VH-VL binders against AP-4 complex accessory subunit RUSC1 (RUSC1). Designs and how they scored, part 13

Target 1, 145 residues: AP-4 complex accessory subunit RUSC1 (RUSC1), of Homo sapiens (Human) (q9bvn2r522to666)
Amino acid sequence: DVGHLVLTTLCPALHALVADGLKPFRKDLITGQRRSSPWSVVEASVKPGSSTRSLGTLYSQVSRLAPLSSSRSRFHAFILGLLNTKQLELWFSSLQEDAGLLSLLYLPTGFFSLARGGCPSLSTELLLLLQPLSVLTFHLDLLFE
Key: E = the ipSAE of ESMFold2; O = the ipSAE of OpenDDE; V2 = 0.75 times the mean of E and O plus 0.25 times the DockQ between their complexes.

## First folded at step 4 (VH-VL)

Design p27 (from i09 with heavy chain Y33W S54R Y103S; framework fv_ixekizumab; at its last look DockQ between E and O 0.08; V2 from the best seeds 0.00; counts 0 for: pae E 10.1 > 2, placed apart)
Fold by ESMFold2-Fast, scan of step 4:
Structure p27 (fold): chain C 145 residues (1-145), chain A 124 residues (1-124), chain B 112 residues (1-112)
Amino acid sequence: as target 1 above (145 residues)
Amino acid sequence: QVQLVQSGAEVKKPGSSVKVSCKASGYTFTDYWIHWVRQAPGQGLEWMGVINPRGGSTDYNQRFKGRVTITADESTSTAYMELSSLRSEDTAVYYCARDYEGSYDSSGWYFDLWGQGTLVTVSS
Amino acid sequence: DIVMTQTPLSLSVTPGQPASISCRSSQSLLHSDGYTYLHWYLQKPGQSPQLLIYEVSNRFSGVPDRFSGSGSGTDFTLKISRVEAEDVGVYYCMQSIQFPLTFGQGTKLEIK
């Protein structure tokens, strides 16, 4: 079962990657420091307009799903949606474009920070690993557990 | 089964440093953040800081800024809290605690597992 | 910093009678994710704190049904329907919505 494999292998792996070097608290200019999570990275990475319009649509869809009660389940649903729409590479690339966001959220030694600046080969290596997934067709239920 | 085991009691002189360890077992160390909380004799709980063991990123309570350093060693599944420039006011029981970052039916960010505590006494 | 205020600071209860502890925060603990980041811990004499209730009203695994949490926004209550000897200790509320994490002063529960 492909859906089961995605949930038990890919989603935890991507969650771990997004959590790597993630600062526990993010500075919010209005309210002080708020707690960070992989889902908060997704939320912060979504931009109105530009090439990320479809990512914003997916984020809004997942945010409105009432049965998803935790940040972890929302993160997993977002990944399932990225696979369904073949946007996993686009989302990764959009994160890498936002140097300001990455410096706010991550240590310089975190995966995303290193992939952008100190070790660009990490970005290339990850994209090569994700390429097989971009040619597969997925029809995953976002509420699937 | 699942536990956090801390190092033993310490007696320190004013101006010295103390480094308390917290060894995790029974779970994947890098999947949970580790917090440090202290409690002076007869007083309440005070949050000191947190570490994400996956990558080692930290945040500290401003009250301890410049004196506290939290680290994690993935190879030994052990978190450390070092407090420098010790004063008599630093006499306290120091706890490590595991942060539960949510699951399919819970948002998390509460301490579901605590170490047994380490008494640090600062006296001349 | 978010200030957490508990009342009362101490109470003595006859075994089998109910107990109620209040916790008030200086600002709302409701996050944009829909969760309220208010949790209750019990520290029994000579022991580490232990989780009782998370996110206002959810009983942690192994916690007896006599414990219940309620509230919203800035006002929260922990109730024990029938106090038993093993419930003796200091109860703390904690907020985890904003850095730094903060605890209430604690409420000491004693048996009469």
Scores: ipSAE 0.168, ipTM 0.741, lowest interface PAE 5.2, mean pLDDT 83
Fold by ESMFold2, look of step 5:
Structure p27 (fold): chain C 145 residues (1-145), chain A 124 residues (1-124), chain B 112 residues (1-112)
Amino acid sequence: as target 1 above (145 residues)
Amino acid sequence: QVQLVQSGAEVKKPGSSVKVSCKASGYTFTDYWIHWVRQAPGQGLEWMGVINPRGGSTDYNQRFKGRVTITADESTSTAYMELSSLRSEDTAVYYCARDYEGSYDSSGWYFDLWGQGTLVTVSS
Amino acid sequence: DIVMTQTPLSLSVTPGQPASISCRSSQSLLHSDGYTYLHWYLQKPGQSPQLLIYEVSNRFSGVPDRFSGSGSGTDFTLKISRVEAEDVGVYYCMQSIQFPLTFGQGTKLEIK
């Protein structure tokens, strides 16, 4: 099953990637003084003035799914939704282009920080790895986990 | 050698203030938050507050009602805790502690490095 | 404030025997980010506290395999499979899910 493969391999890999070099704590995140997480990055990426409208719609949809009990499950559901709407490359590309947000959220040693500065091939390699997914059609259940 | 080294013991009179220093070495001071925790004689641990050395943002345990002020000096890699309007109940060992930097396999928000402690005695 | 309750408050153990310390929180320590913010420290006589276990069950660097942590939600346990003389001291659990950070009362471990 494609859903099982995505949930057990792709989602954990992308979760780890987004977590890489993430600053452990930001007071000015919506939830205040709590630790940053990959879900915190999603929240920050979709705030007014920070994202396209369709990404904000997906975020709102995932946020309203009461059975999702953890930030990890919400992050996974967001990835599944990006696949269903063919926005996975768009989200990663838009995140990598937002220098202000990246400097706010990430240490200089993080993947996205390096991809903007000292090692731009990291951005290219990520998008190339994600590119085959852009030609596939997914109908994944956001509550699958 | 990664360490937090605190200033020496102090004896203070009621109503005065004390300022305890905590010098970091062996790591990048501004990448980790510093917490202050105290322990009255024969008692448990009590969290007092925290500072982000980058920019100086702080949060305090409100039971101290603004008597505690935590600061940091990036140029000397030193954090400070000042407690004012001292009472005999403030007699305690005061510790600084480093908040673990989060990583792939950890969320942080626990103390992986502690100073040696500073005894503050309040008596007349 | 989240109240952390440890039992027992004092424990006397024959060398080589197991020990178990319970910690209960007044609220769930499971955060929406998927982590559980419960940690264990040991304060040996005359020393500052030292980290033993972070995030319920992860041993900190250099902590012997005889220490293990378990639990979820509001109920947590620290176990020592075989107590040695160097394990004497006071054990504290701590929650870090919200400010103010709070500790349990401590459990004093002694060799009998």
Scores: ipSAE 0.007, ipTM 0.540, lowest interface PAE 10.1, mean pLDDT 84
Fold by OpenDDE, look of step 5:
Structure p27 (fold): chain C 145 residues (1-145), chain A 124 residues (1-124), chain B 112 residues (1-112)
Amino acid sequence: as target 1 above (145 residues)
Amino acid sequence: QVQLVQSGAEVKKPGSSVKVSCKASGYTFTDYWIHWVRQAPGQGLEWMGVINPRGGSTDYNQRFKGRVTITADESTSTAYMELSSLRSEDTAVYYCARDYEGSYDSSGWYFDLWGQGTLVTVSS
Amino acid sequence: DIVMTQTPLSLSVTPGQPASISCRSSQSLLHSDGYTYLHWYLQKPGQSPQLLIYEVSNRFSGVPDRFSGSGSGTDFTLKISRVEAEDVGVYYCMQSIQFPLTFGQGTKLEIK
């Protein structure tokens, strides 16, 4: 079914993409230094003033789900939530446009860094690939396995 | 530079215990789990166990029947592996390895950084 | 325990020629999170193992593109498109779908 395809193909692909060129650690005001992950990118992207309220709500929902004990599972759930709300393209678009976030979290050789710099076509191609998913209606359980 | 540096070679008698150390540097020690893997001469790799340096939670390969104890000292960024009731079959190179991906369940582990290995020889 | 079986256990390859190593698991390595936890390591002579491929097909940092991984479920393959002298060593597949983590027997690659 559609949920299975999303789980086994789309989510791993997007996880790999978001992980590409990710700095191993980032500065954190509370812990001093935190291990980076695609989930940490999600966290950084939904800070007050940097994202839409709907994305913040989705993040809040996912972050409070007790069964989601790993960064992978949380990232997965977030992607499912984006699909349900037709905001997948929007989130990636916003991520690519946030120069401060990219500078903070990614190496210059990362996909998103290159997309903003020497290879802008990468950004365009990604958004074009994600756009069709925004016209589809998903009703996925965030805890779907 | 990011690295794991292990203690030197050991020669032990059967029935004794050995404790190998693994000192981490170049990264935040408590952000990565540490695995222990051994390799008998001319043989393959055998997973022994893992530790979360933050809090010290562990999981072991039950094939060792409780002879393995893994610990970590946050203050020195050092992980330890102690193997008791040594046998000649325990002669091997012992490796510590850093877990890369931040999966904290029983799945998803792989090692992006290895120590140089510690040879432990058990002989009468 | 999950049994990992590699084939062949040894191979001799002429430089510039391709190489292929198979790894089979006794049960599926596909996790419910959508990831498949099969990884490849290379242990060069006299050295510690080093990560080559993680999660079936992802090259680790610094790994040449002549290395590629593929497969699904219980059948996996590591390919080297053009073997070089520096590729000599023992290759291991590893599963991490469950504890205990288990390795294949290893495949020794030599140059003709």
Scores: ipSAE 0.014, ipTM 0.656, lowest interface PAE 7.8, mean pLDDT 90
ESMFold2 (binder alone), look of step 5: mean pLDDT 93; pTM 0.953

Design p32 (from t04 with heavy chain Q35E G57Y, light chain S95F; framework fv_tixagevimab)
Fold by ESMFold2-Fast, scan of step 4:
Structure p32 (fold): chain C 145 residues (1-145), chain A 119 residues (1-119), chain B 109 residues (1-109)
Amino acid sequence: as target 1 above (145 residues)
Amino acid sequence: QMQLVQSGPEVKKPGTSVKVSCKASGYTFTDYYVEWVRQARGQRLEWIGWINPDSGYTNYAQKFQERVTITRDMSTSTAYMELSSLRSEDTAVYYCAREYDWGDYFDYWGQGTMVTVSS
Amino acid sequence: EIVLTQSPGTLSLSPGERATLSCRASQSVSSSYLAWYQQKPGQAPRLLIYDASSRATGIPDRFSGSGSGTDFTLTISRLEPEDFAVYYCQQYGDFPLYTFGQGTKVEIK
């Protein structure tokens, strides 16, 4: 089952990739530092505007899903939505083009910083590996299984 | 001071249910997930499930999915883990723990609740 | 399911000695999402290390973690009397599953 493999393999791998090199976002006085999550990257990457409105619509739809209250679950739902709507490449490209956002969220050694600056072939290779998945349709209910 | 305080020990008969409580204090209850883990004598720690106190959304380990229910009461900052159809193999210390803000590891733990299942 | 195997099962050492504890995963752990916990008799586990190498708040610098992929290590550079306990590793890289190793007991010689 491809859907199950996407949920148990691809989504965690993309989560790990987006998490790589994330700076702490909020200081929690009790625990010291609150870690930035991949979902906080999604939130920050969604911009008001015509060129990114489809991503904003997906973000709004995932945010509306009450059972997906964890940041990890929302991130996975967002990735499934990107795959289902064939917007994964658009989202990665939009994120990588925003130098200010990447410098705010990521350490220089993170994947996204390296893919944009020192090693642009990293993003090209990743997108090439993901292209065959763009023809697949995934059901959101797989996320709850 | 930040802490998780659990209910006292339980002795139950096979086939009954047990409900363990976990009261949070010293932090905003709705900002962190509550994890449940158990440990039988001389055995490894075994994850049971978690709850997001803000939404009430839960996720359970497959092994426990048909027998466990995790809930919370926001007015008392308390999470509950109820395990039904108890067997002698369920005899263990049950822990609640707080999942750090990004969600992947357990930074603070309750003191544990001993649940003994005997006929 | 990623299975974590800890070794040795028991380490018998004296205060002042170095302890090296191993945790091996049956599959690669994504992004080194691995934690170490300390548990003393009659007490709950206490977080020591997360993300393989980051020390938790309040944990002494004699505790350090290292490793990636399938091989992870917890090192206690100079054992204190209060460090004699059972240590567990945990992975959280296998969504949606959390799994723990069976534990390594560090006991006084």
Scores: ipSAE 0.006, ipTM 0.502, lowest interface PAE 10.4, mean pLDDT 78

Design p33 (from t04 with heavy chain G57Y Y100L D101Y, light chain S95W; framework fv_tixagevimab)
Fold by ESMFold2-Fast, scan of step 4:
Structure p33 (fold): chain C 145 residues (1-145), chain A 119 residues (1-119), chain B 109 residues (1-109)
Amino acid sequence: as target 1 above (145 residues)
Amino acid sequence: QMQLVQSGPEVKKPGTSVKVSCKASGYTFTDYYVQWVRQARGQRLEWIGWINPDSGYTNYAQKFQERVTITRDMSTSTAYMELSSLRSEDTAVYYCARELYWGDYFDYWGQGTMVTVSS
Amino acid sequence: EIVLTQSPGTLSLSPGERATLSCRASQSVSSSYLAWYQQKPGQAPRLLIYDASSRATGIPDRFSGSGSGTDFTLTISRLEPEDFAVYYCQQYGDWPLYTFGQGTKVEIK
């Protein structure tokens, strides 16, 4: 079952990768700072506009899913949606190309910061590993298996 | 379209207070912080403070902490900056600006309010 | 507090020329949290560049930013008549403190 494997292996691995080097908190003047999560990276990475409109549409769809109340569940749903729409590589590349956004979200020692600056080969290697996944068919209902 | 519209110019005597308004339109008022900055003629921009319109929570530059109060009215999408114990060196153009709380840069600015303090 | 020093104070150029403006910080600016603003006489500042190198929405591609740590640069590749203005850098790496440079005036030669 490819769907089960994606949920039990790929999604947790991508969550860990995106969480690596995240600044622990984003500014929140009510509580001091809001704790960062991989879902907060998704939220910050989605830009309204023509070049990334499809990513914005997916984000809106996942954000409106009433059964999902945790950031982890929303992150997994977003990844499944990216896989289903063949956009995982697009999202990763868009995130990597946005130096300003990465500086806002990540410490310099994080995977995404290193992949952009000190170790560009990390980005290339990850994208090569993700390419085969773009030809697979997935459904959002895999979350409810 | 996103817009911040400020109140008109003020002329004040030393020792009095001034209250400048900044009305937001074209976006969700509670999604962005309102920053306050001033600029004396021919001088650099000087940060005063900010307010989170959602919570009403504020933070002020140390120089202004005892004299400035920033507030908001959510029903009118308006932020206010009140500066007390005015001195001649407070003569400046006062600006409000919008800031996304994870962005920290100021993407849209009000037109400015000239405050003149003289005897 | 991070002090920002801009140079030169005034840059006299003709339309079509390249402008290079410097902003130096007294200590390292965390995560390159540095922005550039344009201000024309009687007007509010306008955001040009944020996070040292990201162009703001609606800003022409002749404007570019670069740098990290303590040294930052704003470049205008080919000056248009509308680009003659005062330019300010701002740091926000020392949150909740924000500081601005003193400005560089780009004027017609």
Scores: ipSAE 0.006, ipTM 0.493, lowest interface PAE 11.7, mean pLDDT 78

Design p40 (framework fv_lumrotatug)
Fold by ESMFold2-Fast, scan of step 4:
Structure p40 (fold): chain C 145 residues (1-145), chain A 118 residues (1-118), chain B 107 residues (1-107)
Amino acid sequence: as target 1 above (145 residues)
Amino acid sequence: QVQLQESGPGLVKPSETLSLTCTVSGGSISSYYIHWLRQPPGKGLEWIGVIYYSGDTYYNPSLKSRVTISKDTSKSQVSLKLSSVTAADTAVYYCARDYEWGDYFDYWGQGTLVTVSS
Amino acid sequence: EIVMTQSPPTLSLSPGERVTLSCRASQSVSDYLVWYQQKPGQAPRLLISDASNRATSIPARFSGSGSGTDYTLTISSLQPEDFAVYYCQQRDYWPLTFGQGTKVEIK
């Protein structure tokens, strides 16, 4: 089943990709340091003032789901939501366009840093590979099975 | 079936270096974040630091100048070294596995008591 | 660092009673609050994550609630095996910090 494949293969792979080269924590000027995770990248990528309000709406919906207890589960739910709303490519593109955010969150050797600067073909190839997924429909109940 | 087990000397003299080992079985430390925590007798828990699957380490600022965490993936072991110990470092030391990148712990070692005394 | 304060330090109760334990953070921890149970001579056991989500195998009598700076752990009907020390932990900021614990002891 394609839904099973998405949960067991695609979501963990995207989690690993987003985690690649991620700085483990960000400095907070008042409290010291706040830990980074793939979910915290999602949070930062949908910050106020972003050009895409629909991504912020999805983030808000996922962050309010009480049954999801881990950052990994929230990240997987967000990816499923992106697939269902056909916004996965939009989210990756918006993240890649934010040079300031990427430099804050990622080491220079991370996938997203390399895709933006050193190896721009990585970004193009990833987006091309994700295009077929935009025509598929997925449901949140996959998370509870 | 993941198990964590702390080991090392139970007695360390003041000013010396405390050295402990956490052995992980039933899983690979190269896929986990492993934390060290401690608990002085009758007191609460204190986070010491973590080692990532990448080998990167991060420490509690209160202990950073004295702490080193390292790993040997071939032996499935994570080590903690705490230098210049004093009686205030007397505690049960735990290693624990990070749950899904969340900085909370589903699997803990049984703990090992380290007493700092002359 | 974020300071976690638990109250009361000790609760003396009988089996069957409802227990309410409080945990306060010095500033908002965005529901990234975890509860552990620790029995004498044992490592802590994960009970509740993200303020309200029970860990696998944890009995339904344990529930968590709260938001921002104020959180509560409730045991609806205390069982003999529930006499233990309970710790809260925040995971929103580094360093990770814990409360001083609430001891639930037999009356």
Scores: ipSAE 0.007, ipTM 0.577, lowest interface PAE 9.4, mean pLDDT 79

Design p41 (framework fv_lumrotatug)
Fold by ESMFold2-Fast, scan of step 4:
Parts: C-alpha cells; structure tokens; sequence
Structure p41 (fold): chain C 145 residues (1-145), chain A 118 residues (1-118), chain B 107 residues (1-107)
C-alpha cells in the first residue's frame, strides 16, 4: 500500500528534513515574534508568480481544509498534493534557490542551508531518491482513510 | 505510547539552583519540542522555555538570565536548571511535548512540586 | 508579552447546565488560542486548539469560538467530570502566555 507508506514514512521524513535547523521563532514586522513550523516554511516559500502559481494554488487548497488543524497535517497534505501534481522537485528546487528565505528561516547547520552551501550534493541525492514517486498518483482524501 | 515523567529534589534552599529532569518514554526526544512550564500553588501556568529537536533553546524573557534547558538523547532526558531561586519559584514544574508544531501541549508529565524554603 | 484575561474567576453550577467561559487577549492572537482542562492533582489536558478545533477524544459538548482578542469555551451540558479549572493559552506571540484560569465548581 503505497499511500500508507507515503503517509507513515515519506511525509514524516520530509517533515523532519524541513524541520531540521529551523529557527523556532522569527521576527514578523506586523505581529512581532512568530512561531516557525514546517507549514510556515511552505507558506513562506509559496509566492504568486508565473513559476510558482500552481504551488500557490495547492497551498490555498490545503490551507482551507478544516479537518487539518495542525501544521503537521497541513504539511502532509501539501506533500501529497505535490506528489499528485508532480511538483515535489519544483517546490524543493525553488526553496533551495531562495537564499534570503533560507537565511531568514534556518540556522546555518540545517539541512537546507548545508545543501545550498557546504554540501550541495545533498539536494541532488534527495531529488534522485524522490524522482520515482513523481509517476504515482495520490489524492488528498488519502488523509482521511 | 508517549509518556513524560519529571524528577528531582522537592526542596531547594533560597539562592541555590533548582535542577529537574524530564524522562521521555515511548518516543524520541530528538523528534519533539519539549517545553518546561510551572504552576505556583493556587495560581495559573507560566511557560519557562523550550528545547527543540536540534538542541536549540528559547526561554521566557522574565526567566532567561536564570534558566538553562538541555537534553541527553542517549538517556531520553530533558533537564531544567533555574539558578538563584527564591520563594517565588515555589511551584509544580511540568515538562510537556509540543503538539504537532502548534505550541500547545498534548502530552504532559505528572508534575513535580518544588518548594523553595530554608 | 500578551496578557490573557479569563472571566469569570469562578462559576458555581449544577450538572446539565450550559457553561460559557471567556478569554480575552491584550492584542489579537489570530485564532491561535488553546484551551486546557485541569483537575486537582493532575496535569492540564488539551481540549481545544486554534480557537475551535476539538482535540482527539474530547466530547462534543465542548466547543470553542471567537476571533481576534475575544474567545469563548462552551460546555453545552455540564457533566460531573467537567468540574475543573479551565485555562486559555495564546500561541501567536513569544513568549507563550496563559490566562489565570476559571474554576468550574459544584453548586
């Protein structure tokens, strides 16, 4: 059961990866010091525009799912959506290319900081491991089964 | 299932350092944010601080100069040290697991009463 | 820091009654408001997260509502096991802060 493996293995692993080295609080100009989470990384990484419009649409769909109140559940739903739309590599690559965002969100020892700078082979290896999953189809309703 | 248990001396003298340990079972502390909170007798809850999976820590500004939180992943333990204690530090001390990156607590220890008196 | 104020401090009620507890924040907390129940000698128990999302295993009689600075916890029909102290917590700002509690006690 591929859906079960994605929910019980892949999604928690990606959550842990995104959480690695994540600063627990960040300064927000409007509200003060805001709590960080892997879901907040998704939120910050998704920008309106030609190259990321589909990612923005997916983020909006997931953010409106009332049963998914926790940031972890929303993150898992977003990953499932990326797999279903074959955009996991696009999201990962766009996040890695945003040096300013990574500096804002991550400690220098975090996976994403290291993958961009000192250990760039880490991102290549991760993308190669994830490529086979791009040929599979998933639905958000898998979260409720 | 995940369980948290606080332990440490129940009596600390004024000006000494309060030292408590939270032992986590049924889950890895490397995968959780663990917080310390306290509750003076008959009063409400106060957040003390957090240690997240990487070992980074954040503290309540009111306590920051006196608090240190650390972890030992091999023993599955999180420790709290509060220096220069006074009678105002008398409280039940709790460790709690952060729920799903929500800064709210789904699993709590039973709590341990620490009395500061001579 | 964000100051959380709960009212009333104490409610004396009989089983079967509807109870409404209020929590007010000194600034908007953007629905990042959590409710806990605490019985004597026990650790707090998570009831409601993000203003209105009931935690796993929490009975349907508990509901949360509100936005901005004003939040409410409602128990539609008070049961004997519901006599406890209830605390609200905001999670929008660092440091995390709690209300002083509302005690729900037997008449």
Amino acid sequence: as target 1 above (145 residues)
Amino acid sequence: QVQLQESGPGLVKPSETLSLTCTVSGGSISSYYIHWLRQPPGKGLEWIGVIYYSGYTDYNPSLKSRVTISKDTSKSQVSLKLSSVTAADTAVYYCAREYDWGDYFDYWGQGTLVTVSS
Amino acid sequence: EIVMTQSPPTLSLSPGERVTLSCRASQSVSDYLVWYQQKPGQAPRLLISDASNRATSIPARFSGSGSGTDYTLTISSLQPEDFAVYYCQQRDYWPLTFGQGTKVEIK
Scores: ipSAE 0.007, ipTM 0.564, lowest interface PAE 9.3, mean pLDDT 79

Design p42 (from l06 with heavy chain D56Y S99L D101W F102G G103E; framework fv_lumrotatug)
Fold by ESMFold2-Fast, scan of step 4:
Structure p42 (fold): chain C 145 residues (1-145), chain A 118 residues (1-118), chain B 107 residues (1-107)
Amino acid sequence: as target 1 above (145 residues)
Amino acid sequence: QVQLQESGPGLVKPSETLSLTCTVSGFSLSDYYIHWLRQPPGKGLEWIGVIWYSGYTDYNPSLKSRVTISKDTSKSQVSLKLSSVTAADTAVYYCARDLYWGEYFDYWGQGTLVTVSS
Amino acid sequence: EIVMTQSPPTLSLSPGERVTLSCRASQDVSSYLVWYQQKPGQAPRLLISDASNRATSIPARFSGSGSGTDYTLTISSLQPEDFAVYYCQQYDYWPLTFGQGTKVEIK
């Protein structure tokens, strides 16, 4: 099943890519610091001023799914939702364009920082590889697996 | 086969620097985070610090002024140095592999006991 | 730092019994919680990650549950090889912190 390939290949690859060069912690109002993860990047990218209404709706949907109890499973569900709505390329592009968010979340040596600055061909090549996925039709269960 | 192995002196004098090496095999230090942890005899686990695949390091605030973690990717080795040791630093020291963004440890070294005594 | 409290400190049980171990965080840790098993003289062994995901080769009798601040590790039918100390650890906040452990011993 196509969903199996997405979960075993695409989702781990995108998780690793988004995790590359992430600063380990963010400020938190209660504890002062909170651990960063790929899911926290999704959260930051969909907050008001940083994202589209559609991405905010998907984030809300995924965050309310009770069976998804880990950041990793929530991140994977978000990717499945992006595939279902044909917005994976758009989300990646919007994240890549947000210099302020990237400097807040990523070390200068991370993929996103390098792709935006020193090695812009990296983002172009990735977007070219992701483009076919945005035109394919997917009906993936966000709780798949 | 994934393995981590700690090595270094088992006895360190008070005020000296504790130096340990973690040698890994079965994976590349370019792909994983390595953490150092310790466990005093009969007590629980304490996290010391981490080194990322990129070389970035973070340390437990309680130990930050005394701890340095470094690595040599070509030798597959990660080093821990803890300065100005006291009897309170007597513990079994572990190195452990972190799954990428799991921040939990799938493989641990066997541990090495370091006793701080004159 | 986030304080992790495990209870009870010690459980004395017979083989075949269902056992539940509790782990409580001082703040919501968003299911960024892992359970380890440690036998005497050995390094800890990964059991459960992300509150409920069993690690490779871990028997089905081990299960994790919980959310927010309260988490539970359940062993559905205790086996002799399950005698050990069990630790929980959170990874939502800096620094990484562990509970003090629950010792599971034969009665």
Scores: ipSAE 0.007, ipTM 0.573, lowest interface PAE 9.1, mean pLDDT 81

Design p43 (from l06 with heavy chain V50Y D58Y D98E D101W F102G G103D; framework fv_lumrotatug)
Fold by ESMFold2-Fast, scan of step 4:
Structure p43 (fold): chain C 145 residues (1-145), chain A 118 residues (1-118), chain B 107 residues (1-107)
Amino acid sequence: as target 1 above (145 residues)
Amino acid sequence: QVQLQESGPGLVKPSETLSLTCTVSGFSLSDYYIHWLRQPPGKGLEWIGYIWYSGDTYYNPSLKSRVTISKDTSKSQVSLKLSSVTAADTAVYYCARESYWGDYFDYWGQGTLVTVSS
Amino acid sequence: EIVMTQSPPTLSLSPGERVTLSCRASQDVSSYLVWYQQKPGQAPRLLISDASNRATSIPARFSGSGSGTDYTLTISSLQPEDFAVYYCQQYDYWPLTFGQGTKVEIK
């Protein structure tokens, strides 16, 4: 029941939040440009030097899941993994601390840019709202239900 | 039930601005990207651009200098303006909703034919 | 931009026959490939996403396969309502690009 709520409400809401104010493309040396997506934010946030080893492990696990081919499916699986491993708050906080990454990926009007600079209380309020979720247990099977 | 419906003048003179409106129902513009696409008679599909709930837009580089997409969330409407039209802009114009699962389209409007002629 | 090439341009077939439609990308699109069906006077309809994932209301006779640059749409037994133009679209790179379509028509 609660798993249904997570998939139909929480995951789309977090996707929308992360998508807010994303610059439209990423540089690709061979083909030119790829559209920025919430999954590309995950990829950038867990690259060596910008993530903890536990976040990198989760990213690798999600990237190896054979049934997932869309960026949105991978993003939702990553969020479920963060919930299952009690790391959603850690990931959010690490994004907020990386000023260089945020300025590279986001327009100034995006939620993450505003939460870092113009409206710092947004970050604090969101983190407080996310804390109760850290005690819940979810399985990746919810993605396939 | 999800629905998208295009509307606007079916005839536009060369050099003028093409203006279309897409009205949506059954979902919120705050939850989905809305795209514009076009299809010249007897030919294939061409992607024009999108708009997100924040008002952020991205346009096909081939059309970027002539395209503006905007929205009015209170009316559940997305608008397309294409300036300096020529006969090459004659096409059926579609608005479409982007799927949550990828950059492709799960629901389309019926399409509206715009003919560029004097 | 990524160029999508569909072949053949036209297929003339009888009801009951198996149909195979090809879509080739100019570069690897990582299975971020979707198929649409379009009937005259109608908007395109989503058939297959992520190269092989059939949309919820789509009959089991439709299937997608492929990876990298080469993708295939198969209709195991053509029904009268399947005569249409079929388009492939990639979404790995921007701008989004479509093939020119394959017309499946009655022989």
Scores: ipSAE 0.007, ipTM 0.560, lowest interface PAE 9.6, mean pLDDT 80

